# Miniprotein binders against q53ft3: the designs that were tried, part 43

Target 1, 195 residues: q53ft3
Amino acid sequence: MFGCLVAGRLVQTAAQQVAEDKFVFDLPDYESINHVVVFMLGTIPFPEGMGGSVYFSYPDSNGMPVWQLLGFVTNGKPSAIFKISGLKSGEGSQHPFGAMNIVRTPSVAQIGISVELLDSMAQQTPVGNAAVSSVDSFTQFTQKMLDNFYNFASSFAVSQAQMTPSPSEMFIPANVVLKWYENFQRRLAQNPLFW

## First folded at step 7 (miniprotein)

Design Z4b
Fold by ESMFold2-Fast, scan of step 7:
Structure Z4b (fold): chain B 195 residues (1-195), chain A 97 residues (1-97)
Amino acid sequence: as target 1 above (195 residues)
Amino acid sequence: SDREKLIRYAKAAARMLRIALKLARQGNTEKAKRIIELAIRWLREIEEYATTPEEEEIVEQAIEAAQEALQLLEQGKPDEVEEILQEAIELLEELIQ
């Protein structure tokens, strides 16, 4: 039902269901993560009157999860971006031996999604540092994603004379990709949350 | 304030239990169980904001009633589920008022 995206990593679309109303994504090497996008796949909507509360957890020194509320996704707002860099555990800095420091084996955090009543979600306040309060931060992330996609797509551009006919493959002109990029960037500048 | 948080979470939990009661009456046991579990989680949040002995006792009794409702749903006793859920709702209404 859900997907989880981190810049520079493969998208995850197979959450582990740990209860009837609870789903989890693993985030390995979470100390390198600044932002996480959580979204609905669109195949199965939430039941009427319900939505998803999004939580972030990291393992404490005993390996137990410490959960914090990041925000929400709903049928009306099926994607959200969260800043988690300020929420990462600093416990790794506490050790009795400098050069003998024990490297934490599991550097795996989790994104949890709890299916909850919309009325209940309206009564809750996510942790301050998790909310993308800066429109600039969200815009910068999205702009980098756009640039990466455009560069990737453009790397496959070939002239019509170089194309080999193949009925199982499709080709799009590079100019179409450029126009899409320009239109998306313009819309993003007008309203960073339009997507 | 702690009182404002207590009221806010109590209202949310009461709404959840009312929906769970409706679902249980309709025979939708799986959804009812899920909603009751969510309500219990919110009731545990309330415990931190109960400052008087009376508030603490009411929250504890509401949690116990919600937990008993889960057991009764597993036993297939819908009439008893309705009674115990209604008791939990009434306890939370006492906190809100």
Scores: ipSAE 0.000, ipTM 0.079, lowest interface PAE 23.2, mean pLDDT 68

Design Z4c
Fold by ESMFold2-Fast, scan of step 7:
Structure Z4c (fold): chain B 195 residues (1-195), chain A 97 residues (1-97)
Amino acid sequence: as target 1 above (195 residues)
Amino acid sequence: SDRERLIRLAKIAATWLREALELARQGNTERAKRLIEAAIRFLRLIERLATTPEEEEIVEQAIEAAQEALQLLEQGKPDEVEEILQEAIELLEELIQ
């Protein structure tokens, strides 16, 4: 139902379902990630009146997950860009060892999506710096993400995978790239101020 | 079908070129340039889906027009871009028909 994209990495389209209404993407080596894009694949819409709350989690000093609300995706706004730099442990941390390069285990962060009623989502407050807020900044970042996604994904599709009898499961299928572009048009039509 | 997919993607490309045209009219040259560059990459994907000589020709001409528009924007000639971008948009609309 959902996809997660980080510039320069393989797009993830197979979220792990951990509950009836909860889905998770793993982000290994999260210290190198500044932004993530979360989007709906467009094959299965949310039921009317529902949407997805997007969370980011990282391990605290005790290895326990700390969840923070980044924002939302809905049928009307099926993709969103989030800045996660500065939310990671050690990024301007105020605790005694936060400014030191303390190794954490696990080194894997997660993006979580909770399917919720739109009315419930309206009552929640995302962390202040997570969503890309300005039109110009969003447009510029979206263009960079689109270019990086296209260049990265197409490098695996240039062998004409559609004509090849054995497509690889490790590569991004051409259909996923095309579907992402279609989803981007839907977002543009619904939120023209963001592009 | 491949043709249905090609048509949907051509609509997206045309939408991006229309937005680039409006940005160029407003004097937002850098934003227009970025949209045209993205549209060209997208048109290259569409080109791979073209199955008829007519489809291939239209997509190729649209790419060439977009590239020319990009060059004119880089040269500080945004007023000359409008006619060329409009030509590219019309080519894609013909493909959709």
Scores: ipSAE 0.000, ipTM 0.125, lowest interface PAE 15.6, mean pLDDT 67

Design Z4d
Fold by ESMFold2-Fast, scan of step 7:
Order: C-alpha cells, then sequence, then structure tokens
Structure Z4d (fold): chain B 195 residues (1-195), chain A 97 residues (1-97)
C-alpha cells in the first residue's frame, strides 16, 4: 500500500506489517539521510475519512526507540517529503507503537505508518516542522526521487530473469513503474504542492 | 494479488468495527458511528475485490450488519448494537482466515 524512498537509494515497496493498521520500513545508516519520501502505491486507496499518520523512530543513546510524528499521507495528498536531518534527539511524541516493542539496532531507524481517522489526525501536531514546505526544494527533491525510482525500475526489468523469487519480495512490472513516473510527473507539473 | 489486497483491507475494517464496539460500550455513540461508517467504506472497496461467491456473500453480509448497527445506534439500542457488531467482526474473521 505504501512506498518509502530516500534520495539516492533504492525505493522500498515492501513494508513490514506489524498490526492490521500499522506498517514499518527500516532505514539503515539513517545518520546519512536528510529526506525521506512516503507515498501510496495507488493499489488500495484509503476509504473517505481515513489517512496515514507517518512516524519516524530512531534509537536513543540507550538503544531505546524514540517515536516522532512527521506528518500524514491521505488520498488527497498521497505523498509527503520529510526532512529528518534537523530532528532533535531524545524526546518522543505520543505514538501508537508503544505496545509493539520493535527492537532497534544502532544506526537503524524506522518509518512507521498508522492508518487512522482523519478526525484523529487533525488533533495531532507533527514534530519540528519535518514536512518540506518550500516549493523549490520540493520540486528539486521530487525530480531526484523520480529519477531514482525510474532507474530502479529499469534496472529491475533487465535483471528480473536472474532474480530468485521469494515470498518476502515484491516484483513490479516495468510498465507499471513507467506509468507511475509519467502520472506523478504530470501531477507535479499541475500542482507541486500536492505532497 | 486480489485475495491478499482483500485480506489486508478486511483486517482494517475488522479493526475499525472493534473500535466502534468499544466506543459503543463507553456510550460514545458519535465516535462509534464514525468508526462504523469508516468500516463500511472499507468494505465497499473489498466488495470490488471479491472474486469467489463465498467472498462476495461474506462481504455483503458484513456490510448489511454494519449498516444495521448504524440504525440501531440511531434508535438507542446499545445491546443490539454490540450483538450485530460482533457478528460483523466474526464474518470478517472468517474471510481473513
Amino acid sequence: as target 1 above (195 residues)
Amino acid sequence: SDREKLIRIAKYAARWLREALEYARQGNTEKAKRYIEAAIRMLRIIEKLATTPEEEEIVEQAIEAAQEALQLLEQGKPDEVEEILQEAIELLEELIQ
């Protein structure tokens, strides 16, 4: 349902489902990450009145997870760009992942997505203005993201025959990725603020 | 595939119906109603993904049960609301199996 992309890295499309309404992506070597993009794959839309709250978690000095709310994705804004390099260390926000006790290793952070009612999401405050609000910054980052996704998909199409299939892996047809690239580029040209 | 998408969304619908049941038990009928309405919208999505007659029948029955729960909430019948919500949850659990 969701994808996660770090500028300059391969896109992730296989989130670990940790509950009916909760999904997690691992971010190894997160100290080198400045921005993270979270987006919907377009396969299953949220029902009206629902969306996804996006959380970032990193290990504190004691190795304990610290969860912070970054922002939201919805049917109306199916992708969002977050700046994580400027986040303060230490203090966590209120989060729905407390009971999950997801174990962390040093240098591995996580993106968590919690499917929630829009009414509930409206009452929450994201930490540290993590969402990227500059139009110029957004367009520059989005071009870089589109290039990375297209390059990944093209590489996958060439090497698919030599890939060992696994239940834990997702195989994306090259034509679907090309359609996504063209559609997202078109939407960005019409409204660059739709993140 | 379509079956996996159906199961994934059915789990969300079941979760929201469980939330509705808890809010109904607390006497928060406004919140219970909102969660039931959200679950019905999810069930309408998986109705389009159902490929077998058995899947289609279970989804349709779950939608009908959730809609009846809304009517019972409006009528102020909390015991019947809890019973019908439990029925809807059980139907979705059979679908998920």
Scores: ipSAE 0.000, ipTM 0.145, lowest interface PAE 16.8, mean pLDDT 70

Design m21
Fold by ESMFold2-Fast, scan of step 7:
Formats: sequence, structure tokens, C-alpha cells
Structure m21 (fold): chain B 195 residues (1-195), chain A 83 residues (1-83)
Amino acid sequence: as target 1 above (195 residues)
Amino acid sequence: SVEELAERIREILEKVQEYYERAKKLLEQGDVERALLLLKWAYILARKALRFAQELGLTELIEEAQELIQQIEELMEKIRESQ
């Protein structure tokens, strides 16, 4: 249902289900993490009127989890990027995961997703500096830019038989442009934050 | 009003039934992965509907929600055993 991405790490797509409506991703070595992306997987959207509240948890000085609301994912905004580098000493008061007895190792944090009614989510206030931007909208725009560039460049392609060599000009084979385009699309799909 | 809230719960239960039937159809087509995903959403919705019905003391909706939860659990268990 959900994915979790940290720049420079393997994407996580298998959340641990800890309740019927609650899902968790582990973030080892969290002190080196600045941003986390949370997103919906696949073709089945949230049921109408529902969304996901996204929480961040880190171990306090006693090893107990401190949960903070980062923001939301919904059908209208199925991906979100959150800044967590400033939250390790923040408030972790009201959260659906508070009733759970979760013991943490000192270097492991968690992302939690609670599936809730949109009306319930509207009554909650995320920490003020966590939400950054929609990665999905930027990714879609970037893909369209790549398509436009590739189409433009390929419109000038000529076969080697049609080319008259000129020492003063540089030529790039069309297959090199295609390979770059395909590689960029693949990298963008695997890690939207590589840009 | 209680009548308005009851109607909202009925709408949720109707959605649960929709997801359950779609899941059964996907299973007939061999799409176990998407069927399980739909059943997971049906389960979440049914549990929320049950909680709301219980808070309002709406006995008929409590019973309907419990029946749907049982059907979902039975189908998910059947899928698990078949793999």
C-alpha cells in the first residue's frame, strides 16, 4: 500500500502492519537522514473520504519512542516529502501509535502511517517545519521535460550515411541520447530524489 | 443527527460490500495481489463502521458490520490456506 524512500538508500515497499489501520517502516541510522518521502503504491487509491496520517518516531534518552505528526498522504496528494533533521528534540504528544508499547534501539527511528477519515485528519496539526513539497508533481513535470528534450533532439537525428563529417562540429549519436533518456527515467523511477 | 450519522455508516458499509465483491472477482481472474489489497481496505472500512455504530448504539448496523468483517476474514484466511 505504501512506500518509504530515503535518498541514498534502498526504497522500502513492505511496511510492517502493527494494527488493522497502522503501518510502520524502520529507519536505521536515522541521525544521518535529512528527508523522508512517503507515497502510495499501486493502482488502488484510498477509499473516498480516507487518507493517511504520517508520523515520525525516534528513541528518546530512555529508548522510548517519541511520535510526531509530519503530515498526510491522500488521493489528491499521494506522495509527500518531509524534513526530519530538525525534529529529534521536538514534541511527540498526540498520536494514534501512543498506546503501542514499542521499544527502540538507540539508532533506529520509524515512519508510521495511520489510515484515518479525512475529517479526523483535518483536526490535527503537523509539526510546523516538516512538510516540504510534493515529489510526485515534480517527478511528473521532470518526466515531461525529459520527453520534450528527447523529442526535440531526436528530430535532428540523421543516419551516418546522410552525414558529411566536419572537423569544426561535434556530433552525438542518437542512440547515446536514447540511452541517457532511458537511464534518467529509470533512475527517477527508482529514486525521485537523485535530482 | 443520529439519522445523518447512520446514513454515513450505511454508505461506508456499501463501500465495504463493493470492495468485497470486486476482490472476489479479481480472485476468479487469478489476481490475488490486488484482491488482497481490496480486502485490506474493506477490512479497515468495516472496522471503522463497526466502531461508529457501536458509539451510536445502532444495533442493526453493528450486526451488519460484524457480518461483513467475518466474511472478509474468512475469505482472507481461505486465500492464505490456498497458497
Scores: ipSAE 0.278, ipTM 0.671, lowest interface PAE 3.1, mean pLDDT 74

Design m22
Fold by ESMFold2-Fast, scan of step 7:
Structure m22 (fold): chain B 195 residues (1-195), chain A 83 residues (1-83)
Amino acid sequence: as target 1 above (195 residues)
Amino acid sequence: SVEELAERIREILEKVQEYYERAKKLLEQGDVETALLLLKWAYILARKALRLAQELGLTELIEEAQELIQQIEELMEKIRESQ
């Protein structure tokens, strides 16, 4: 039904169903996460008049999850990008120990999706700390994804003289990858919606 | 208005019935995955309709929603038992 993507990680498409209308994706090592993309898989759209409210949580100082509304996905907008790094910083400042390097415990954050009537969703207010500027957030996410991809791909570059031909393998010159990256980045800067 | 909300609940229950019948047809075609997806949507809609009907005290719509929920649950359980 739903997908969840974090920059630099593999996409998740198998949400845990925790109630008839509630689905959850686990986000391990959430401190490394700045942006999350939530989207519909597209096989079956939302029923008319329905949409999804997107929530984020991580353990508070008492170890209890606190759910924060990030935004919405609908048939008219079946994908959305959310900035969560501001939420982590805000929580740290709200708690004296949030800014201190005292305990490093692996923790799991969650993205929750609640299927709701559009009328109910229209009356809900997303958290301001999420600083949702969809175009800016999407641009930043895309830039980091492109950087990660290019750096990863370039780490495997070898000279032509060092290649052993294999009929079943395909090779791409590093310069072509760099050219694509620069072109895509330039186009994104000119118009974030060009794709 | 109560009448406008009642009409909305009836529309939701009609969609539940449509999804349920479509799921049954997909099961006959061997498309279990899409059928289960439709049943999940039907279940969500039926539960929403039930809660709205309960809040408004609309007994006939409560009964209709409960009947559809039972049918959906029975079909999903039958699918689960099949594998």
Scores: ipSAE 0.359, ipTM 0.701, lowest interface PAE 2.5, mean pLDDT 74

Design m23
Fold by ESMFold2-Fast, scan of step 7:
Structure m23 (fold): chain B 195 residues (1-195), chain A 83 residues (1-83)
Amino acid sequence: as target 1 above (195 residues)
Amino acid sequence: SVEELAERIRRILEKVQEYYERAKKLLEQGDVERALLLLKWAYILARKALQLAQELGLTELIEEAQELIQQIRELMEKIRESQ
C-alpha cells in the first residue's frame, strides 16, 4: 500500500502491519536522517473518503515511543516529503498509536501510517513545518540525495594501481559517476520534474 | 444527527461491498495481488464502520458490518490457503 524513502538507503515498500489500519516502517540510525518521503504505491488508491495520517516516532531516554503527527497522504496528494531533523526534542501529541504496545529498539525510529476517514483527519494538527510540499524543497532534497550518492560512491574510488583483480566484482569508473552527477544536476536545475 | 451518521455508515458499507465484489472479479482474472489489496481496504473500511455503528448503538448496521468482515476474512483465508 505504502512506500518509504530515505536518501542514500534502499526504498521500503513492505510496511509492518501493527493493526487493521496501522502500518509502520522502521528507520534505523535515524539521527542521520533529515528527510523522509512517504508515498502510495499506486496500485490501488484509497477508498473515497479515506486517507493516511503520517506519524514519526523515536525512542525517548527510557525507550518509550514519542509519536508526532507529520502530515497526510491522500488520493489528491499521494506522496509527501517530511523534514524530521530537529523533531527529537519535540513533545508527543495525541495520536492513534498511543494505545499500542510497540517495542522500540534504541536508535531506531518509525514512520507510522494510520488509515483514517478524511473527516477524522481534518481535525488533526501536524507539528510545525514538518511537511514539505514546494518544488524548491523537492529540488533541495534531490540535490542532497545526489551529493550523498556521489560522495558515497567516490569514497570507494581507488586508482588502477591500487586495485586487486576481482573478476566476480563489478567496477564503475569514477569519471562516469561524475559525468552522470553533473548531467543530472544541470537537468534538475532546468526542470525539477524531469525524473 | 444520528440519522445523518447512520446514512454515512450505510455509504461506507456500500463501498465495502463494492470493494469485495471487485476483489472477487480480480481473483477470477488471476490478479491475486490487487485482489488482496482491495480486500485489505474493504477490511479497514468495514472495521471503521463497525466502530462507528457500535459507538451509536445501531444494531442493524453493527450486524451488517460484522457479516461483511466475516466474508472478507473468509475470502482472504481462502486466498492464503491457495498459495
Scores: ipSAE 0.326, ipTM 0.713, lowest interface PAE 2.7, mean pLDDT 76

Design m24
Fold by ESMFold2-Fast, scan of step 7:
Structure m24 (fold): chain B 195 residues (1-195), chain A 83 residues (1-83)
Amino acid sequence: as target 1 above (195 residues)
Amino acid sequence: SVEELAERIRYILEKVQEYYERAKKLLEQGDVERALLLLKWAYILARMALELAQRLGLTELIEEAQELIQQIEELMEKIRESQ
């Protein structure tokens, strides 16, 4: 349902489902990560009235997860880029993952997605209001990330005749990637802050 | 109000049924991947509806949600076994 992209790394499209409505992506060596892109694959939209709250978690000095709300993804805004550099000092306030004991290694952070009703999401405030680089800078970075993702994902596109059956591998049809790219590019051109 | 929440739960369960039927159609077309993704969404919605119905003590909606959850789980298991 969801994808997670970090510059210079393989895109992740297989989130671990840790509860009926909660999904996580592992981010190894998180100290070297500045930005994370979270997006919907576009094949199956959220049901009407629902969306996803996006959280970032890292281990504190005691190995306990510290969760911070980064933002949201919805059918209207199915992709978002987050700057996580500087978020390693968090409060660990209440969050949907609070009752969950998610096991992870010391150098591994996580992106969490909690599927929620839009009414519930409207009452939450994202953290990490790091000074936003100029709109132009973020637009250029977003465009570069989008181009990199499209080119990278397309490099794995093969005809069905060339596919090797493997239940451990996920293959994304090129048309899904193309549709996501076109929609995101169009929205970005109309409003650089839409995401 | 309780009545407004009950209406919301009914709407969610209607969407669950819709997604379940759409997933079955996708399976008939051989699109197992999309069917499974849609069933996961249906499952999430049905579980949320169940939790809300249980908090409000709405027996009929609890029973409807549980029935839909069972149908979704059975279909997902059938897909898993056939892979």
Scores: ipSAE 0.015, ipTM 0.324, lowest interface PAE 6.9, mean pLDDT 71

Design m25
Fold by ESMFold2-Fast, scan of step 7:
Structure m25 (fold): chain B 195 residues (1-195), chain A 83 residues (1-83)
Amino acid sequence: as target 1 above (195 residues)
Amino acid sequence: SVEELAERIREILEKVQKYYERAKKLLEQGDVERALILLKWAYILARKALQLAQELGLTELIEEAQELIQQIKELMEKIRESQ
């Protein structure tokens, strides 16, 4: 039904169902997360008149969850990007090397999706500046994902002189990956919604 | 008005019935994954319809929603047992 993506992490497509109309994705090490993408898998759309309210939760100083409404996904807008970096408590940066504050117990945040009637959703107000509706921000995020993939794929490149015959393996020339990358960037620049 | 809300609930229950029938057809085709998604949607819609009918005290619609919920639960349980 739903997917959840964080840049640099494996996509999650198996939400935990915590009630008939409520689904949750766990976000470990949430302090390192700036943006979260929530989307419909496209297998079966929402029933007419329904949509999903998207919430973010993190543990407060007592370990209790604090839920905040980020926005919505609907058949008309089946994916949404949310900026969560400004919503987290526990700053972890009382010194210039905040990342060096190692905690043994990992902090786990959650994305929650509540399936609701569109009429009910229309009465709700998301927290300020959580939804990323800027095409520029989306393009920047997508560009970073493309760069990450290209760098990852390129790290496996070897010269023909280093290749050994292996009937169980297939190899793709590095220049093919580069051509795909350039083509995708060109298309993204012309129409960010071509995907 | 109560009459307008009752009509909206009836429309929701009609959608529930349609999702339930589509789920059965997908099961006949062996598409268990899509059938389960349709049944989850049907269940959520039926629960919302039940809640609205209960808030308005509409006995007939409460009974219809409960019957559909039971049918959906039974089919989902049969799928779970067969997996």
Scores: ipSAE 0.335, ipTM 0.731, lowest interface PAE 2.7, mean pLDDT 75

Design m26
Fold by ESMFold2-Fast, scan of step 7:
Structure m26 (fold): chain B 195 residues (1-195), chain A 83 residues (1-83)
Amino acid sequence: as target 1 above (195 residues)
Amino acid sequence: SVEELAERIRRILEKVQEYYERAKKLLEQGDVERALLLLKWAYILARMALYLAQELGLTELIEEAQELIQQIEELMEKIRESQ
């Protein structure tokens, strides 16, 4: 019913069903993972009024799983991207996986999907910064973009100052900004994660 | 020349305004994805224009760029809140 994708790894489409309404994907070497994509396969929709709550579990310092709510997938929004890098040990969410809490290997994390009523899902709050929000993603993207621009413009300005003996005055042609923008746009279109 | 650079910055800000208006029209049509894409590009160009205007001390263009940036940020935040 579900798929799980990590950049640079084989896609997983065979979740472990651990209860009637609960599915799990194993994520070995999770410390190298920044983002996880969770999606529904096109063969089986959720029953009316239901969706999937997506959880991330990592072993704490004692090997105990710490479950955190990342977000949701529904028939209307059947895929989601989640940022898991930087999540803290011991900042667990309230979760429905209590019966599955067992000591795990320190390097293996899990994605859990719990099929729940949409009304129940509406009462839950995902952990901060786990889901890739449009505004938060954009502000991070914009910071990377500005850093890239400042590095590019700074390099060019230094070159111009060296050629023109007027270092107290710096001028950056608008067409240089436009050329940088065109290059950035082209790279972003080819690989959205390059930023 | 400073005048030529100022004119180029004005053309960038005109393009920003064009993208902003097109994004608003797409939102009215329910095309949130394309509206957000245009707003992202408008924001990039507006920030670039602001940087250039600040470097050149062009007060009127600084003010125009800041106003456009605020409008773009406001609209993006409204989209975020509605989702």
Scores: ipSAE 0.000, ipTM 0.136, lowest interface PAE 15.8, mean pLDDT 67

Design m27
Fold by ESMFold2-Fast, scan of step 7:
Structure m27 (fold): chain B 195 residues (1-195), chain A 83 residues (1-83)
Amino acid sequence: as target 1 above (195 residues)
Amino acid sequence: SVEELAERIRRILEKVQEYYEIAKKLLEQGDVERALLALKWAYILARKALQLAQELGLTELIEEAQELIQQIEELMEKIRESQ
């Protein structure tokens, strides 16, 4: 149902289901992690009126879990980027994981996803120091990068008549670059997580 | 109002039924993995509807939610046996 991505690591798509509506991903060596991306797998969306509350947990000095609300994922925003690098010494908040007996090692943190009604989610506030990078901002950045690349590549376009023969050179038609650019934009607009 | 909350629960139960039918169609197409995912969503919704109906003491909606949960569990068990 859900995926979890950390820069420089293999994507996780097999969450451990710890309750009917609660899912967990393990984050080993979490002290080296700055950002975590949480997203829905694209096969079947949330039912209308439902979403996921995203929590981060690390073991305190006694090995007890400290859960903190990071944010949300919904059909309208099916992925979210969370900054966790500043949260190690934070205090735990009230959370729906309750008295769940989740066993873990001292060096392993967890991402938890609680599937909830949107009304319940609207009443919750994420921790203030967990900076959230929206998918919308990432999409806008990606679009600008695509525009920059296309403009740069196109600035070198020459007609075949202007080309100097060279057997070691390879050439790509400009219209192929344009088709790639348009296809990538379309895919990004349909699903920002298609990459 | 209680009537507005009851109507909300009824809409949730309608979504449970919808996902149950989606799962059946996916099974007909041989897509067991997506069918199980649809049933998982139906189960979560039905359990949420049951909890809300119990909190409000709405006996008819409690019974309807319980019946849907049983149907979902039975279908999931049948799928498990066939694998």
Scores: ipSAE 0.211, ipTM 0.623, lowest interface PAE 4.1, mean pLDDT 74

Design m28
Fold by ESMFold2-Fast, scan of step 7:
Structure m28 (fold): chain B 195 residues (1-195), chain A 83 residues (1-83)
Amino acid sequence: as target 1 above (195 residues)
Amino acid sequence: SVEELAERIREILEKVQEYYERAKKLLEQGDVERALLLLKWAAILARKALQLAQELGLTELIEEARELIQQIRELMEKIRESQ
């Protein structure tokens, strides 16, 4: 139903369902994350009158989760880019001597998606300045990304005459997929907003 | 009004029925993936309808929503067992 993308990391398309209407993606090593992209996978849209509220959770100084509303995804806006660096536990400007604390805090944050009626969503106010980009920008990027992957993979295509004796079988070398992914990660790491 | 809210809940339950029937047709066509996605949406919608009916104390709609939730879960379980 949903996807989650972080610069320099594998895209996640299998959210953990923690309740009938609640889905989460784990974000390990969350202190290195600046932006998160949340999107619909696109095969089956939300039912009319429904959408998703997108939350970010991080462990506080006592290790308890703190949830903040980032924004929404709907059929009209099925993708959203959020800046979370200002919402993380602790300060962004870490000192060389660091903060000496005794609290044992897990290093895993979460993106949560709560499927809700649009009427309920209209009563909620997202935390300021979390939303970064529109669905049009992300849709354009996604199409270009898919085109790039397809063209790249096709460049390694081998004619059936050069394959195993079963010409109807098709194989994609694992290294082709890995090379595309590594190139994509490199671009995201250099500029998380390159799309 | 309570009547207006009851009508909205009935509309939601009608959508649940629609999604359930569409999922059954997709299963007949061998499209298990899309059928499961429709059933997940049906389950979520039915749960929202149940919550609203419970908040308003609408007993008939509560029972209808519960019956639909059971039907959806039963079908999803049958699909899971057949995979």
Scores: ipSAE 0.357, ipTM 0.752, lowest interface PAE 2.6, mean pLDDT 74

Design s1
Fold by ESMFold2-Fast, scan of step 7:
Formats: structure tokens, C-alpha cells, sequence
Structure s1 (fold): chain B 195 residues (1-195), chain A 83 residues (1-83)
């Protein structure tokens, strides 16, 4: 359903389900991350009238997650890019992941997606400056991200004959990556704000 | 390819299965309202997955989605009958 992309890292498409309506992606070594992209994979849309609130969490000095609302993804706007490097160290805020006992390692942050009614999402205010809104900067960044990701991912492509069994690893078909890359390039060329 | 689309549908059905199992646990804990909300969400996702599998002619995933939908419907019916 969802994907999460960081420049220079493998794309994540297997979100961990932590509640019936909540999914997370782990972001190791988050101190080196400037931007994160959250997107719908395209085959399974949100149920009608629903969308996803996107949260960022990092561990505080006690190892407890500090959740911040970054923005939203919906069927009508299935991709969003967020700047996380400039986010403030905040206090625990009102968030839908409340009361969850999720203490993580000190260097691992998370992206959370909460599936919510669109009307409920309209009442929420994302943290300032998390979403990238400059068309020129966004277009340049997106193109570089697409190129870097595709080149990096394809450098690990092997034929099925060359694959070794590894039950601890997940594999994504190269064609899925290529199709996603081509679709994003086409849409970006037609409208930089197709998000 | 069809296999690429099939993988997303499979993952969606895995999520639905986990929601279903969570709903059963919520019922055992006496939290009927949370269980019902979870089942309603699972139902919506399962119906979407079924529609996509049917459009693509993926018989195994169609059957899997139909079975899961039946299980969800049966559990929701049991909740309704128990009031």
C-alpha cells in the first residue's frame, strides 16, 4: 500500500502494522536524513472517504518516541515529501499512536501512517516547514531522488538464476521499481505538483 | 507486470488478516466497539483487494480475498447477534 523513500537508501514498501489503522517504517541513522518521501504504491487505494496522516517520530533522551504530524497522503494526493532535518525537539503531543508501548533504539526514528477519515484530517495542523512547497526546489530534489534511487536499486539487480535463498531478506522485482520511476518522471514532467 | 500488482494485493490481504486477528483479540478482551471498528476497516480493505484481484484475473488472490471477507462478515454477524 505504502512506500517510504530516503535519498541514498533502499526504498521501503513493507510497512510494519502496529494497529488496525496504523503503520510504521523504521528509519535507522535518522540523524543523516534530510528528506523523506511517503507515497502510495498505486494498486490498493485508501477506502473511500479516508486518507493517511503522516507522522515522524524520534527517540527522546529516555528512548520514548516523540511524534510530530508532518502532513497527509490521500488518493487524490498520493505522494508527499517532508523535510525532517529542521524539525524541533518537541514535547509529546496529541497523536493517534498514544498509549502504545513502543520504545526504540536511540538511533532509530520512524515514519508513521495513521489511516483516518478525511474530515478528521482536515482538523489537524502539521508542524511548520515539514512539507516541501517550493516548486523549483521540489522538482530538482525529486528528479535527483528518482535518479539516485533508481541507480542505487538497479546496482543490486540480479537475475533469478543468480539469486541465493535468504529467508531474512525481502526482495522487490526490478520492474516494480522501474514502473514507479517512469510513472513519477512522466507525472513530474506534466505537472510538478501532481502530488 | 501482473506479478508486481499481485504483490501489493498480497500484502494488503496480509494486513487485512492481521486486522482480523486483532479484532478477535479485542473481542476476547471485551472491547466490542474497537473490534467492530477494526472489522469494518478490514472489510473495506478486503473489498478493495478483491476488486483489484478480479480486474487482474488473479484467481488465487480472488479466492483468498473472498474467504477473508466471509470470515469478517461472519464475525460481524456474531457480534450483531450477541447485541
Amino acid sequence: as target 1 above (195 residues)
Amino acid sequence: SVEELAEEIRRALEFVQRIYERAKKLLEQGDVEKALRALQLAYKWAKIALERAQELGLTELIEEAQELIQQIEELMEKIRESQ
Scores: ipSAE 0.584, ipTM 0.861, lowest interface PAE 1.4, mean pLDDT 78

